# Designs tried in a protein design chat: VH-VL binders against p78833. Part 27

Target 1, 198 residues: p78833
Amino acid sequence: MSFPASTHVYIAKIIGKKGEGDKILDLLSKVNEHVLKSEPFTKTYYFARDAKNPDYIFGLELYDSKEVLENSHKTSNPFLAFANYLTSTHAPLAEPLQLLNFKVVDGHLDKDNLGPDAKDYVLYTEYTGDSATLKQQLTVNPKADTSLIIHSLDDPSLYAVVTRYSKSGIEPGPAEISGATSVSQQVIYSGVGFLNRP
Key: E = the ipSAE of ESMFold2; O = the ipSAE of OpenDDE; V2 = 0.75 times the mean of E and O plus 0.25 times the DockQ between their complexes.

## First folded at step 9 (VH-VL; framework fv_patritumab)

Design m2 (at its last look DockQ between E and O 0.04; V2 from the best seeds 0.00; counts 0 for: pae E 4.2 > 2, placed apart)
Fold by ESMFold2, look of step 9:
Structure m2 (fold): chain C 198 residues (1-198), chain A 118 residues (1-118), chain B 113 residues (1-113)
Amino acid sequence: as target 1 above (198 residues)
Amino acid sequence: QVQLQQWGAGLLKPSETLSLTCAVYGGSFSRYYWSWIRQPPGKGLEWIGEIYYSGYTNYNPSLKSRVTISVETSKNQFSLKLSSVTAADTAVYYCARERYDYGYLDYWGRGTLVTVSS
Amino acid sequence: DIEMTQSPDSLAVSLGERATINCRSSQSVLYSSNNKNYLAWYQQNPGQPPKLLIYWASTRESGVPDRFSGSGSGTDFTLTISSLQAEDVAVYYCQQYYSYPYTFGQGTKVEIK
């Protein structure tokens, strides 16, 4: 039992217009400062850039429960400033904000407590297929420094895996699961956030 | 006690596909990485790649474009395919168990000599 | 790739005497997070597969005689056979498992003088 059953996982896909990535991350940096000081219920708050487009921001967030996400995190002043920017008439997003809700199936966030590094190879993979097959066949990769398996709260056919490799001479691909399709996104740690609370 | 048994064709012509299978007996297949290693006659050892019982793979970059390692967990088996072989691929091929996720190899198969005719 | 270089290529030692084999890696194989050297030693008798002797640079595998010992750290490692026996005639390989691809030294042949 690495994770309490109530653990709530948020995957954020923030598709910024050209040139917006830095501002989005600057605002998230201020939210992260508040999270570290005031939100012991926020266990992971990790932001990265898409490897191919630096204005596309990926977020991995773990909360003790959905209730603290909704009632405490989303009501903080730094979060409201960030949210207000995203919905402002400036219109900084190229596509609608995508927020995905998951529960933890299994895994670990930072095996040796190394902390995230921009040189890490980080892969986010979504699997769509038969739920029973995915539940049985997706396993934690013991060679990864992050290996997190999560199941969608909104789409029972959807699982996702976050893997991070700090000591790799190659760029490992996702596991192949018979009868499922997958899509992968490589991300690069932005310098904003954490995997385990310090 | 863990035993690894290997089989596959030992004589190939250039451009054919090398295909070897390794079966695991007397121990657990799950929760281990399984590796292929080769040794050209009179030469040293070259790591080809590995597979986790659930399908995660890592390949030697020098061979990655031609190598496929796969697993059949229900049979406690894993296999190696190496496409487009040449005489340079002539070697003894070993399967081996990696002790968990550590990277060193504690049980080895007996080896299969694969000869690629010139 | 981390290149592994052994010396000597061949070694002749009298029965009961000490044999020393060196292995050097082109990069450190010491992992800072757990302070372990990702280095193994293997013995290969004629016509047989390699056999694991030593892992983590200095930890002897179960069933390996006490006359085999490993030492060193970082980039420089040594396998020592304190009192050579007839059954120790073999080729010895070091291997790094720190970084992909895993790589082996070229081997050291040990013979009786």
Scores: ipSAE 0.286, ipTM 0.729, lowest interface PAE 4.2, mean pLDDT 91
Fold by OpenDDE, look of step 9:
Structure m2 (fold): chain C 198 residues (1-198), chain A 118 residues (1-118), chain B 113 residues (1-113)
Amino acid sequence: as target 1 above (198 residues)
Amino acid sequence: QVQLQQWGAGLLKPSETLSLTCAVYGGSFSRYYWSWIRQPPGKGLEWIGEIYYSGYTNYNPSLKSRVTISVETSKNQFSLKLSSVTAADTAVYYCARERYDYGYLDYWGRGTLVTVSS
Amino acid sequence: DIEMTQSPDSLAVSLGERATINCRSSQSVLYSSNNKNYLAWYQQNPGQPPKLLIYWASTRESGVPDRFSGSGSGTDFTLTISSLQAEDVAVYYCQQYYSYPYTFGQGTKVEIK
């Protein structure tokens, strides 16, 4: 399955204070219900926990365009409730919210339509280096049910790769690219969201 | 109303570099992709490439090795450079806006004829 | 690259009659996730830039007369002028914006018979 050129990839890094992960995911679950019902322009709305920190919530979102993200998704009541909580006097965040904008370079999501699963190994890796080199050396893994290469809209030196193996026992490792630095995060499906629309 | 004004040298010799600039008036420059398109005399349209207001670019592979698109956000301008021009690069060049990031073009410049001749 | 092919290259139609232009893409420009066709139509008059007529294959741009309509899905599309007017004499182009690079049809010249 190919992605339209206009496809916008949104990466959310939400680091809650101790014990805040569940509340954050509860609110995101409400947003997800709205997305499923009312946002046909949202292809992917997937949330996972960091394997080492249950209060660190990772989000992978794909939209038809950045415009619908900004002017439709972010204007929904459930989203606003979520956003208001994050900025409330309760101050649930341990670190500033990170929202990253990407475009699809290549790859696929859940090619066999298995859906997300907490037992799956999911790895998110960010690469920083020469753009031409990264573009050339980053390759899609055809053996993975999810292998997505994305390029930052805000930083041309930043790429990222999402890799998932479903119940295969294979733990994905980051590819090493000469001259580039990489940071990886293993995440576990939280039960909130989808890779492809049901 | 959004208006695109474009300018640059219209006559070049072979091997020179084409340089055009497009300025955007009457609308937001941010949050849009901006494209360059060319049309040889009496022929069809060819998409050259695009740039996001942040500087993110995509080029037509047919021209990628010779094309550079840049942006100057502070001036609401974006530019096209095409190196090593030949007679085959003779065309009317248009700048245009992509609506809502989808890739269809709703506002166009008036075009700039660039002729490559020895 | 997705190749766009229009037919015919030129069309002569009497005033008040129907004009039909076809556009075929080498690959589908229908996105299954949102069920939208990433296809646009343009009108170009001599000495002027192209003008957007239709987007999403069938949505008419604001200000475009009702006599213009777009149809089709997947790989086959049609632009129809229900009743040709004198001001409709122009070259028409289809464009896909599903994949990079964006590509246009070769154009169809519409003239009055």
Scores: ipSAE 0.911, ipTM 0.948, lowest interface PAE 0.4, mean pLDDT 96
ESMFold2 (binder alone), look of step 9: mean pLDDT 94; pTM 0.959

Design m3 (at its last look DockQ between E and O 0.87; V2 from the best seeds 0.00; counts 0 for: pae E 2.1 > 2)
Fold by OpenDDE, look of step 9:
Structure m3 (fold): chain C 198 residues (1-198), chain A 118 residues (1-118), chain B 113 residues (1-113)
Amino acid sequence: as target 1 above (198 residues)
Amino acid sequence: QVQLQQWGAGLLKPSETLSLTCAVYGGSFSSYYWSWIRQPPGKGLEWIGEIYYSGYTNYNPSLKSRVTISVETSKNQFSLKLSSVTAADTAVYYCARERYDWGYLDYWGRGTLVTVSS
Amino acid sequence: DIEMTQSPDSLAVSLGERATINCRSSQSVLYSSNNKNYLAWYQQNPGQPPKLLIYWASTRESGVPDRFSGSGSGTDFTLTISSLQAEDVAVYYCQQYYSYPYTFGQGTKVEIK
């Protein structure tokens, strides 16, 4: 396995009000600068925009453990500034913030170290169904630059897959799993963050 | 100081179900993973599985089909069930705390000897 | 599964002398991203649960005497007791926590010569 067992995956779904996307990303950019400088335990800190809604920010974060996320990352000043903005009286969010905790089941992330690119096709798909079935049927795509299968810490019936094709002209589609429901989101790199630490 | 207290039946017949419970005192239950480990007499250690407060579990594939680990967060307790026991399941069973979610074990229960005999 | 193999199975050392225990993993337990070795050492006395001695291959747990040290990286690791004391007579285990399932070495019994 390419990832240690302790690896923690954090998925952020931030839906801002109209026009709030840029401000959210600006704050996340500041957090990213801190992550690069001061958080060696953060392997991935990647943010993208929903392909249909520029104010919908998607985050993929990988940490060495949940402990460092909770006790180090979330205690940083830039992160606190970001968090305070989201909960401020300005009320920038159109929908409640979603922060999802996952563990890595299988897969790889930016295997060729190409880095993120706005021209890449990136698909995030959530699967809901029987855990044993999903675990068995979800498979890593070896042709994709990124193919990451993750399992929810909070909901055993919830899995997700992150797929990225880099400048290949191939648009990833969600795999159909018998007996499971799926919801997919196409996202575009925002310019904020990294897939693998530089 | 964190303390783990474990209890359960120590004598079983073949085909019965092993049932052990571990109670945690003196620490945050929701901040750590909790593991079960067993040790046959005179032999080494085998990791059985782990559980998080949310109910998220990982099991050793060698025992997965027979093992169930559960948690009762309101009591700061987690339990082990091992079905269809045989003589090969005779061992001292330990509950233990993982340091957060890192995977190494910093606090251990005293162990419970479970003997399977006809 | 990652297999852990210790050597020797048993070791007799005179009081005050150095004891060296080796542990080898079938796969690397070094994570390139953080440069940490997901390897721990435990001491177990008769009738007692294992006690954590070392984690991250070389970091001593609080309260562990300085005479205990861990070294190594990747697949080869060593636990050293610089000056064996009477209370050090025990079985020692290495453990990898890089991947599931977590696995232990078969143990090394340390005795006084």
Scores: ipSAE 0.925, ipTM 0.958, lowest interface PAE 0.4, mean pLDDT 96
Fold by ESMFold2, look of step 9:
Structure m3 (fold): chain C 198 residues (1-198), chain A 118 residues (1-118), chain B 113 residues (1-113)
Amino acid sequence: as target 1 above (198 residues)
Amino acid sequence: QVQLQQWGAGLLKPSETLSLTCAVYGGSFSSYYWSWIRQPPGKGLEWIGEIYYSGYTNYNPSLKSRVTISVETSKNQFSLKLSSVTAADTAVYYCARERYDWGYLDYWGRGTLVTVSS
Amino acid sequence: DIEMTQSPDSLAVSLGERATINCRSSQSVLYSSNNKNYLAWYQQNPGQPPKLLIYWASTRESGVPDRFSGSGSGTDFTLTISSLQAEDVAVYYCQQYYSYPYTFGQGTKVEIK
């Protein structure tokens, strides 16, 4: 699955207060309906819950460019309704919304077009270290149903990897990279969103 | 409306470092990639690289070992350094704006001829 | 790298006649998921910087006369000047922006016969 150079990756970390995860996902489901109907430029729109805390929402989003993310996706009515809830006086977030901007280095989103499933093993790992070393040593895993390597637009030392396995018994930890540190987060598909457009 | 003005030394000796600056007027500096392109006299165009206002860079692999592009966002400027120049680096150097992050170049500077003596 | 090859290298066309320039990429620049061709055309008049004419293979930039048109898909693209004017004497370049590094064709010089 070759990606044009303009492809933009958004990682969203939405840290909801206790009990807020369901409402956040309900609003995101409405955004997803709009994305499917009206946003052919949105190639991935995938939301999951943190495996340890169901009110922490992880988002993986791919756009044809950062321009369409900013000027078309973020200006849509369903997105504005979602954004207005997050910034409302109800104050549903325990921490400010984290939106991380990345470029694709290499990989694939849904190798056999299986679609996401709550039973998938999904790991998101951030690596910090020497950029040239990380680029050289991080490689696509052909056995994974998702294997996406991304590089931060904001921090040259930051890479991330999204790995997904639909097959039972395959739960590898993050690759160990000499001279780099890593932080991993297991997530569970929420039922909201998609990896490849259906 | 958008205008790119570029400057820098036009005559270099072998082994010196080429240094050019481009200033952006009449438009936003943020949300765009900013590019350097060169054209040897009578020849075609070669993309050197680009920089986002946040400092994220992409370089032509053919030049990566010698090239640095940097940004000064407070001044709406970006710059090119090319180390260890030879006569083969003699060219007109252009700065240009990429239309957001799409990859094509909608505004160009007037160019700066850089000559590397034999 | 995606190599961009133009043909012809040079052509002479009478005023008011059609000029046709071809561009071939070594790999497809069509992204099937959005059905867009990541291909642009530039005009460089003598002594001037390049000027954007066409992007997405067939979309004219604002202010470009409608005598300029682009066509093609995948690996084969065409720039057509339907009725050559004196100011159209220039070198024309295609450019792909699908993959890094971005690359240009070698150029096609258009002149009045």
Scores: ipSAE 0.636, ipTM 0.884, lowest interface PAE 2.1, mean pLDDT 93
ESMFold2 (binder alone), look of step 9: mean pLDDT 94; pTM 0.957

Design m4 (at its last look DockQ between E and O 0.87; V2 from the best seeds 0.79)
Fold by OpenDDE, look of step 9:
Structure m4 (fold): chain C 198 residues (1-198), chain A 118 residues (1-118), chain B 113 residues (1-113)
Amino acid sequence: as target 1 above (198 residues)
Amino acid sequence: QVQLQQWGAGLLKPSETLSLTCAVYGGSFSSYYWSWIRQPPGKGLEWIGEIWHSGYTNYNPSLKSRVTISVETSKNQFSLKLSSVTAADTAVYYCARERYDYGYLDYWGRGTLVTVSS
Amino acid sequence: DIEMTQSPDSLAVSLGERATINCRSSQSVLYSSNNKNYLAWYQQNPGQPPKLLIYWASTRESGVPDRFSGSGSGTDFTLTISSLQAEDVAVYYCQQYYSYPYTFGQGTKVEIK
């Protein structure tokens, strides 16, 4: 399925202190309930844990536009509660919050409408290099139920790819791009969020 | 009220580079995409490309090899360069604001006629 | 690219009568996720830039008279002027902003009969 040009991709990297992952996800779960009920402009709201660090929460979010992200989603009460917790005196974060803005280059999300699952193999890979080269060499994996190529809105040298195989036993690996550096993160669905609206 | 003012040379010879600038007044420059559109005399509209305040761009593939859109955020300005012009590039060129980042255009410059002739 | 085709190319309508302009996209511009049509209509007077009339296929821009309305979904859209006024003489364009590159219809010239 294609995405409108205005689609805004939001990547969240939330690294909590030891034991904070559950609380973070609980708050995000409340936000998710609000998103499902009141945010038709949110296409994807998917959260996963780092495979190696349960307190490292990865978020993949797709919105109709950046405008609705900033002026609607981020103004919701559940989101504000979540944001307030992260910035509270409790100081739950082990590292500064990273919120990255992307645009869709190509790809698909959950093309078979299987939904997210903790048994899925999900890989997030960031590529840094020559923009033209990356754009040319990064390709959608048609065998993956999710294969999304995104380009950073703020750093033209930064691309990312989200790859998911659902219960197939296939573990995605990062594509090698000549002249580019890559960093990959394997994530596991946390139970919070969706890839496509139910 | 948002206002777009544009300027640049209106007469070019073949193979020269078209250069136009658009200045934005009365609005948040960093909250919108900014586009260039052209219209040959008596013809329809062609979208050239867009730019975000970060410098992120999208171009019409029909012109991609010759088009460069740039931004100077400190001045709330963005510019269009079109290299290797021919008579086919003769048109009124418009700068415009996309409403938020959706792609429809709610504010337009007055347009600049660029004529390419030998 | 999504090709936009308008019909007719020109239209002559008597004052006070209804004018209807059609626009067809080669691909659907309806986004299933939000059920919005990424389609806009513009009015252009001679020597002036286009003016936004309608967006999301049917939402009228602020300041646009009620006699202008947009309808349609998917690939077929219509701009209607319920009662043509003298100031409505212009060229009208549809535009899709669903995918890059953004594309316009070829335009429809509306004249007084």
Scores: ipSAE 0.837, ipTM 0.927, lowest interface PAE 0.5, mean pLDDT 95
Fold by ESMFold2, look of step 9:
Structure m4 (fold): chain C 198 residues (1-198), chain A 118 residues (1-118), chain B 113 residues (1-113)
Amino acid sequence: as target 1 above (198 residues)
Amino acid sequence: QVQLQQWGAGLLKPSETLSLTCAVYGGSFSSYYWSWIRQPPGKGLEWIGEIWHSGYTNYNPSLKSRVTISVETSKNQFSLKLSSVTAADTAVYYCARERYDYGYLDYWGRGTLVTVSS
Amino acid sequence: DIEMTQSPDSLAVSLGERATINCRSSQSVLYSSNNKNYLAWYQQNPGQPPKLLIYWASTRESGVPDRFSGSGSGTDFTLTISSLQAEDVAVYYCQQYYSYPYTFGQGTKVEIK
């Protein structure tokens, strides 16, 4: 239930050119097959499309440590094939790949182990503000199917929250935190990846 | 081989700020957490906190209000400041390397005895 | 905080005999998802800094003699020195690194009988 202190969270923002989303997801599907077969240290490997632009891909990844992300996941052949496509002369990205490193503050990924669904309401929110205030005021919602609070390894003022409501009519906006600014992105599960290992 | 060399003032008066520095030689600075641990006389080991080369820190809640760990990445150094010291802060202070980001400590400095006059 | 408790507090053992040190955690340090115990053992010789002996409960650090071994899982762990040598006179600590703050046992002093 709880996460070890060494747990590493990786947020990927993959801004594909028009029409590139399907190919990006196809390659990620092959990485996911390898993750399921060979990477017990990868606990979450979840990919979704931006709700307004299907060629913008959002990734939520959890690893037992940053070490296994860097030395085991990123060195695998399916990952290298994916990375090679992104940097190829085809130039499939509209903007540089954005990869964000976080640590878990609190929360859960798939409370009832229902698995991700394209009908889930999923919101990713970044908060910028005083670190102590954000840590104190950001709280896990026990009613949400996903409620994950994470803190940037690289920017102490940056926190993020992933919330998911499975097959409900509930679509809450981001929590308002006094003295902090926020940016939110709604995403839709792509059919590629998982929240809890099956 | 990896070596950790530490220095700082060893004798303080109550209410002063403890300040120690640790320099890392013979290894990478950027793939590991760097930790401070202390050992009061006749007592066991207490983890103070850790820092990543980016400046990201985790502190023991028991000390968090008084402790600051900082990094000087260009010098491969990290430092400990502990404010408002009392006699209870008298200890040998160690810097150490965590094995990557896992939390166990594979290389240790030789320690610095810090005495706070009562 | 996960509290780490060692037993005994001190142990006198004849040269060449077996020394056994126990460590218990107030909560499990086993992560079922990877089947790893987030537990390490350290040796502190007189006047020296601690030295890593064992990590993941049973994995010996490089350069540590074969006479040192670790066992146990969940909340109960053991460090064994199969044949005590004079250089093994030290205080031994267990440490959990499952959750913040990282915590150590109070130590077990090993002496020659």
Scores: ipSAE 0.679, ipTM 0.893, lowest interface PAE 1.9, mean pLDDT 93
ESMFold2 (binder alone), look of step 9: mean pLDDT 94; pTM 0.960

Design m5 (at its last look DockQ between E and O 0.91; V2 from the best seeds 0.00; counts 0 for: pae E 2.001 > 2)
Fold by OpenDDE, look of step 9:
Structure m5 (fold): chain C 198 residues (1-198), chain A 118 residues (1-118), chain B 113 residues (1-113)
Amino acid sequence: as target 1 above (198 residues)
Amino acid sequence: QVQLQQWGAGLLKPSETLSLTCAVYGGSFSSYYWSWIRQPPGKGLEWIGEIYYSGYTNYNPSLKSRVTISVETSKNQFSLKLSSVTAADTAVYYCARERWDYGYLDYWGRGTLVTVSS
Amino acid sequence: DIEMTQSPDSLAVSLGERATINCRSSQSVLYSSNNKNYLAWYQQNPGQPPKLLIYWASTRESGVPDRFSGSGSGTDFTLTISSLQAEDVAVYYCQQYYSYPYTFGQGTKVEIK
């Protein structure tokens, strides 16, 4: 396994009101600068826009542990500024913030160290079903630059897969798993964040 | 100071189900992973599995088919069940706390000897 | 699974002398991203549970005497007791927590010569 067992995956679903996407990303950009400078325990800090909704921001974050997420990342000033904005009287969110906790089952991120790009095809798919079945049936795509299978800490029936093809012209499709339901989201790199530390 | 107290039946017959419970005192139950480890007499340590307060579990593949770890968050307790026991399952069983989710174990129960004999 | 192998199985050392225990993993437990070794050492006395001594290969747990030290990286690790004391007579285990399942070495019994 390429990731230590303690690796914590954080998925952020931030749906802003119309026109709020840019402000959200600006704040996340400041957080990213802090992450790059001061958070060596953050392996991935990647943000993208929903392909259909520019105000829907998707975040993929990987940390060495949940401990560093809770006690270090979330206590940083830039993060607090971001969090305060989301909960401010301005009420920038169209829907409640979703922060999902996962563990890595299998996979790789940016295996060729190409970095993220807006031209990349990136698909996030959530699977809901029998845990044992999903664990068995979900497989890593070795041809994809990124193929990450994660399992929810909060809902044992929930798995997710992140698939990325870098400038390949290949649009990833979700794998069909018998007995499971799936919901997919195509996202586009926003320019904020990284898959692997540069 | 964190303390782990464990209890359960220490004598089993073959094919029965081992059942142990561990109670946590003096710490945040929801902040850490909790593990079961066993040690046959005069032998080394074997990690059985772990659980988070949400019910998220990981098991040793060697025991996965027979092991169930559960949690009762309201009581700050987690339990181990091992089905279809044999003499090979005779061991001292320990509950332990993982420091966060790192995987090393900083607090241990006193252990429970479980003997499987006909 | 990552296999952990300790050497020697038993060690007799005179009081006040250095005791050295080796641990080898079948795969590297060094994470390149954070440069940490996911390796721990435990001390176990008869009739007692193991006690955490060292984590991250070289960091002493609180309350552990300075005479205990951990070193190594990747696949080869060492626990050193600089000056063996009578209370140090025990079985010592290494453990990797890099990947599931977590695994332990077979143990090294340290005795007084």
Scores: ipSAE 0.894, ipTM 0.941, lowest interface PAE 0.4, mean pLDDT 95
Fold by ESMFold2, look of step 9:
Structure m5 (fold): chain C 198 residues (1-198), chain A 118 residues (1-118), chain B 113 residues (1-113)
Amino acid sequence: as target 1 above (198 residues)
Amino acid sequence: QVQLQQWGAGLLKPSETLSLTCAVYGGSFSSYYWSWIRQPPGKGLEWIGEIYYSGYTNYNPSLKSRVTISVETSKNQFSLKLSSVTAADTAVYYCARERWDYGYLDYWGRGTLVTVSS
Amino acid sequence: DIEMTQSPDSLAVSLGERATINCRSSQSVLYSSNNKNYLAWYQQNPGQPPKLLIYWASTRESGVPDRFSGSGSGTDFTLTISSLQAEDVAVYYCQQYYSYPYTFGQGTKVEIK
C-alpha cells in the first residue's frame, strides 16, 4: 500500500506575468521552509517551471488529507504572505490561480528515493474522457522515477498523470487513450520543494 | 451535535431496487465524505461506499456494479440505490459521516432494516 | 482487500474486571510517512448503531470514558476496557481505513459473566 485512501493531491497552476516567476518561487521557498519544519502531514511539496515559460509555476503537493491542507497548511504565515502577494493590487498573475483537487488512483512518487533534480524530465498530462475507461486504461510506468495517476474530486471526467525520469532521453510521450483528449505540460524542477521528506 | 436521519422502504421483493436517503442536521455538509454501511441481522459490518459533497464516489468492489450513491447538497442529503436485490441484501443499512476525508465514522444514523423476501 | 480478524469471537468478564479484545489486519495499516495507524474501534450496544470509540489506533473519541484504551501498531491491535461496567455489554468492531474498501473485523461480543 503506497498511499492511504485519505491522501490528497493538490495541483497548482500559477500563471505569472512576465518576470514574476522568481518572486513567486521566492515566496514559495519560504513556505517550503515552514513545511519542512512544521508540517509533517505534507508528504510532497514540489514546484517547477513550465519548460516553455519560466514565469508559469507548476506545483505538486501531497497531504495526508484535504483537512490538513485547508486547516493547517493554508493558515500559516508564510502561506498567507504568498497568497496575499498573488491577490495584491500588483496583480502578478496573467490568469486566475488554478488549484486542482485530486485523489491518488495508483503509482509512486520517487520509487528509488533519488529526490528531484533540475535535469529531470517531468511531464504533467491531463486526460478528459469517460471515467471508467480512463481508470481502466491509465497504467503506472514502472520504469519512471515518478508515475502518479490521479482523479479529480471535482470533475469525474478529469484524470491526470505525473511522470518523471531522473535523466533526460528516455521519455515516452503521453499515452493515447481511446475516447479521451489530453493536454500535456513539460516542467523543470525549480529548486524549491521536495518529493519525499528529507 | 451532528445528527443523521435516514429513511426509505424497508420491504422489497427480489430484483427490486433498494433506495435510502440520509439527511444531515446540526452540522456542516460541505467538507465531509458521507458513507453507507450495512449489517445483516446478527452479523458484522460491511462498508458499501462513500460520496464527497462534490459528487466524487468510491464503492466497495463487491457491490460496485449494483450501487449508486448520490448527493443533494442544497438539501444536505445523500442517498443509496442498490439494484437487483436478493435475500443476501437483507440488512440494517446505516448512513454515517467520515471525519473529513479520513475513513473512520464519527456520526451514524439509527439504521433502516431492509428485508428482501425469499 | 485488507482482512480484519478479531479474537475472541465472544468474551465473558466479571463486572469491574479487565476486558481485552485483539484485532489483526492482513496487511499493515501503519503509514510510515506520518507514523499513524489507520485503525478505529467501534462499540455497538444492543439495538443501536455503532459508536466510534478509538481512532488512529489509540486516540479516544470525545465523550468516550477513559476506561477504554487502544494500543498496537502495524498489523496487531488491542482494545482494552480496564474496568467493565454494565453498559459496556456490546459488540466491538475494529476497522481499517488505510485502503479501499474499508473493512471491519467480524466483531467481539462482550458479556458479564
Scores: ipSAE 0.643, ipTM 0.877, lowest interface PAE 2.0, mean pLDDT 92
ESMFold2 (binder alone), look of step 9: mean pLDDT 93; pTM 0.955

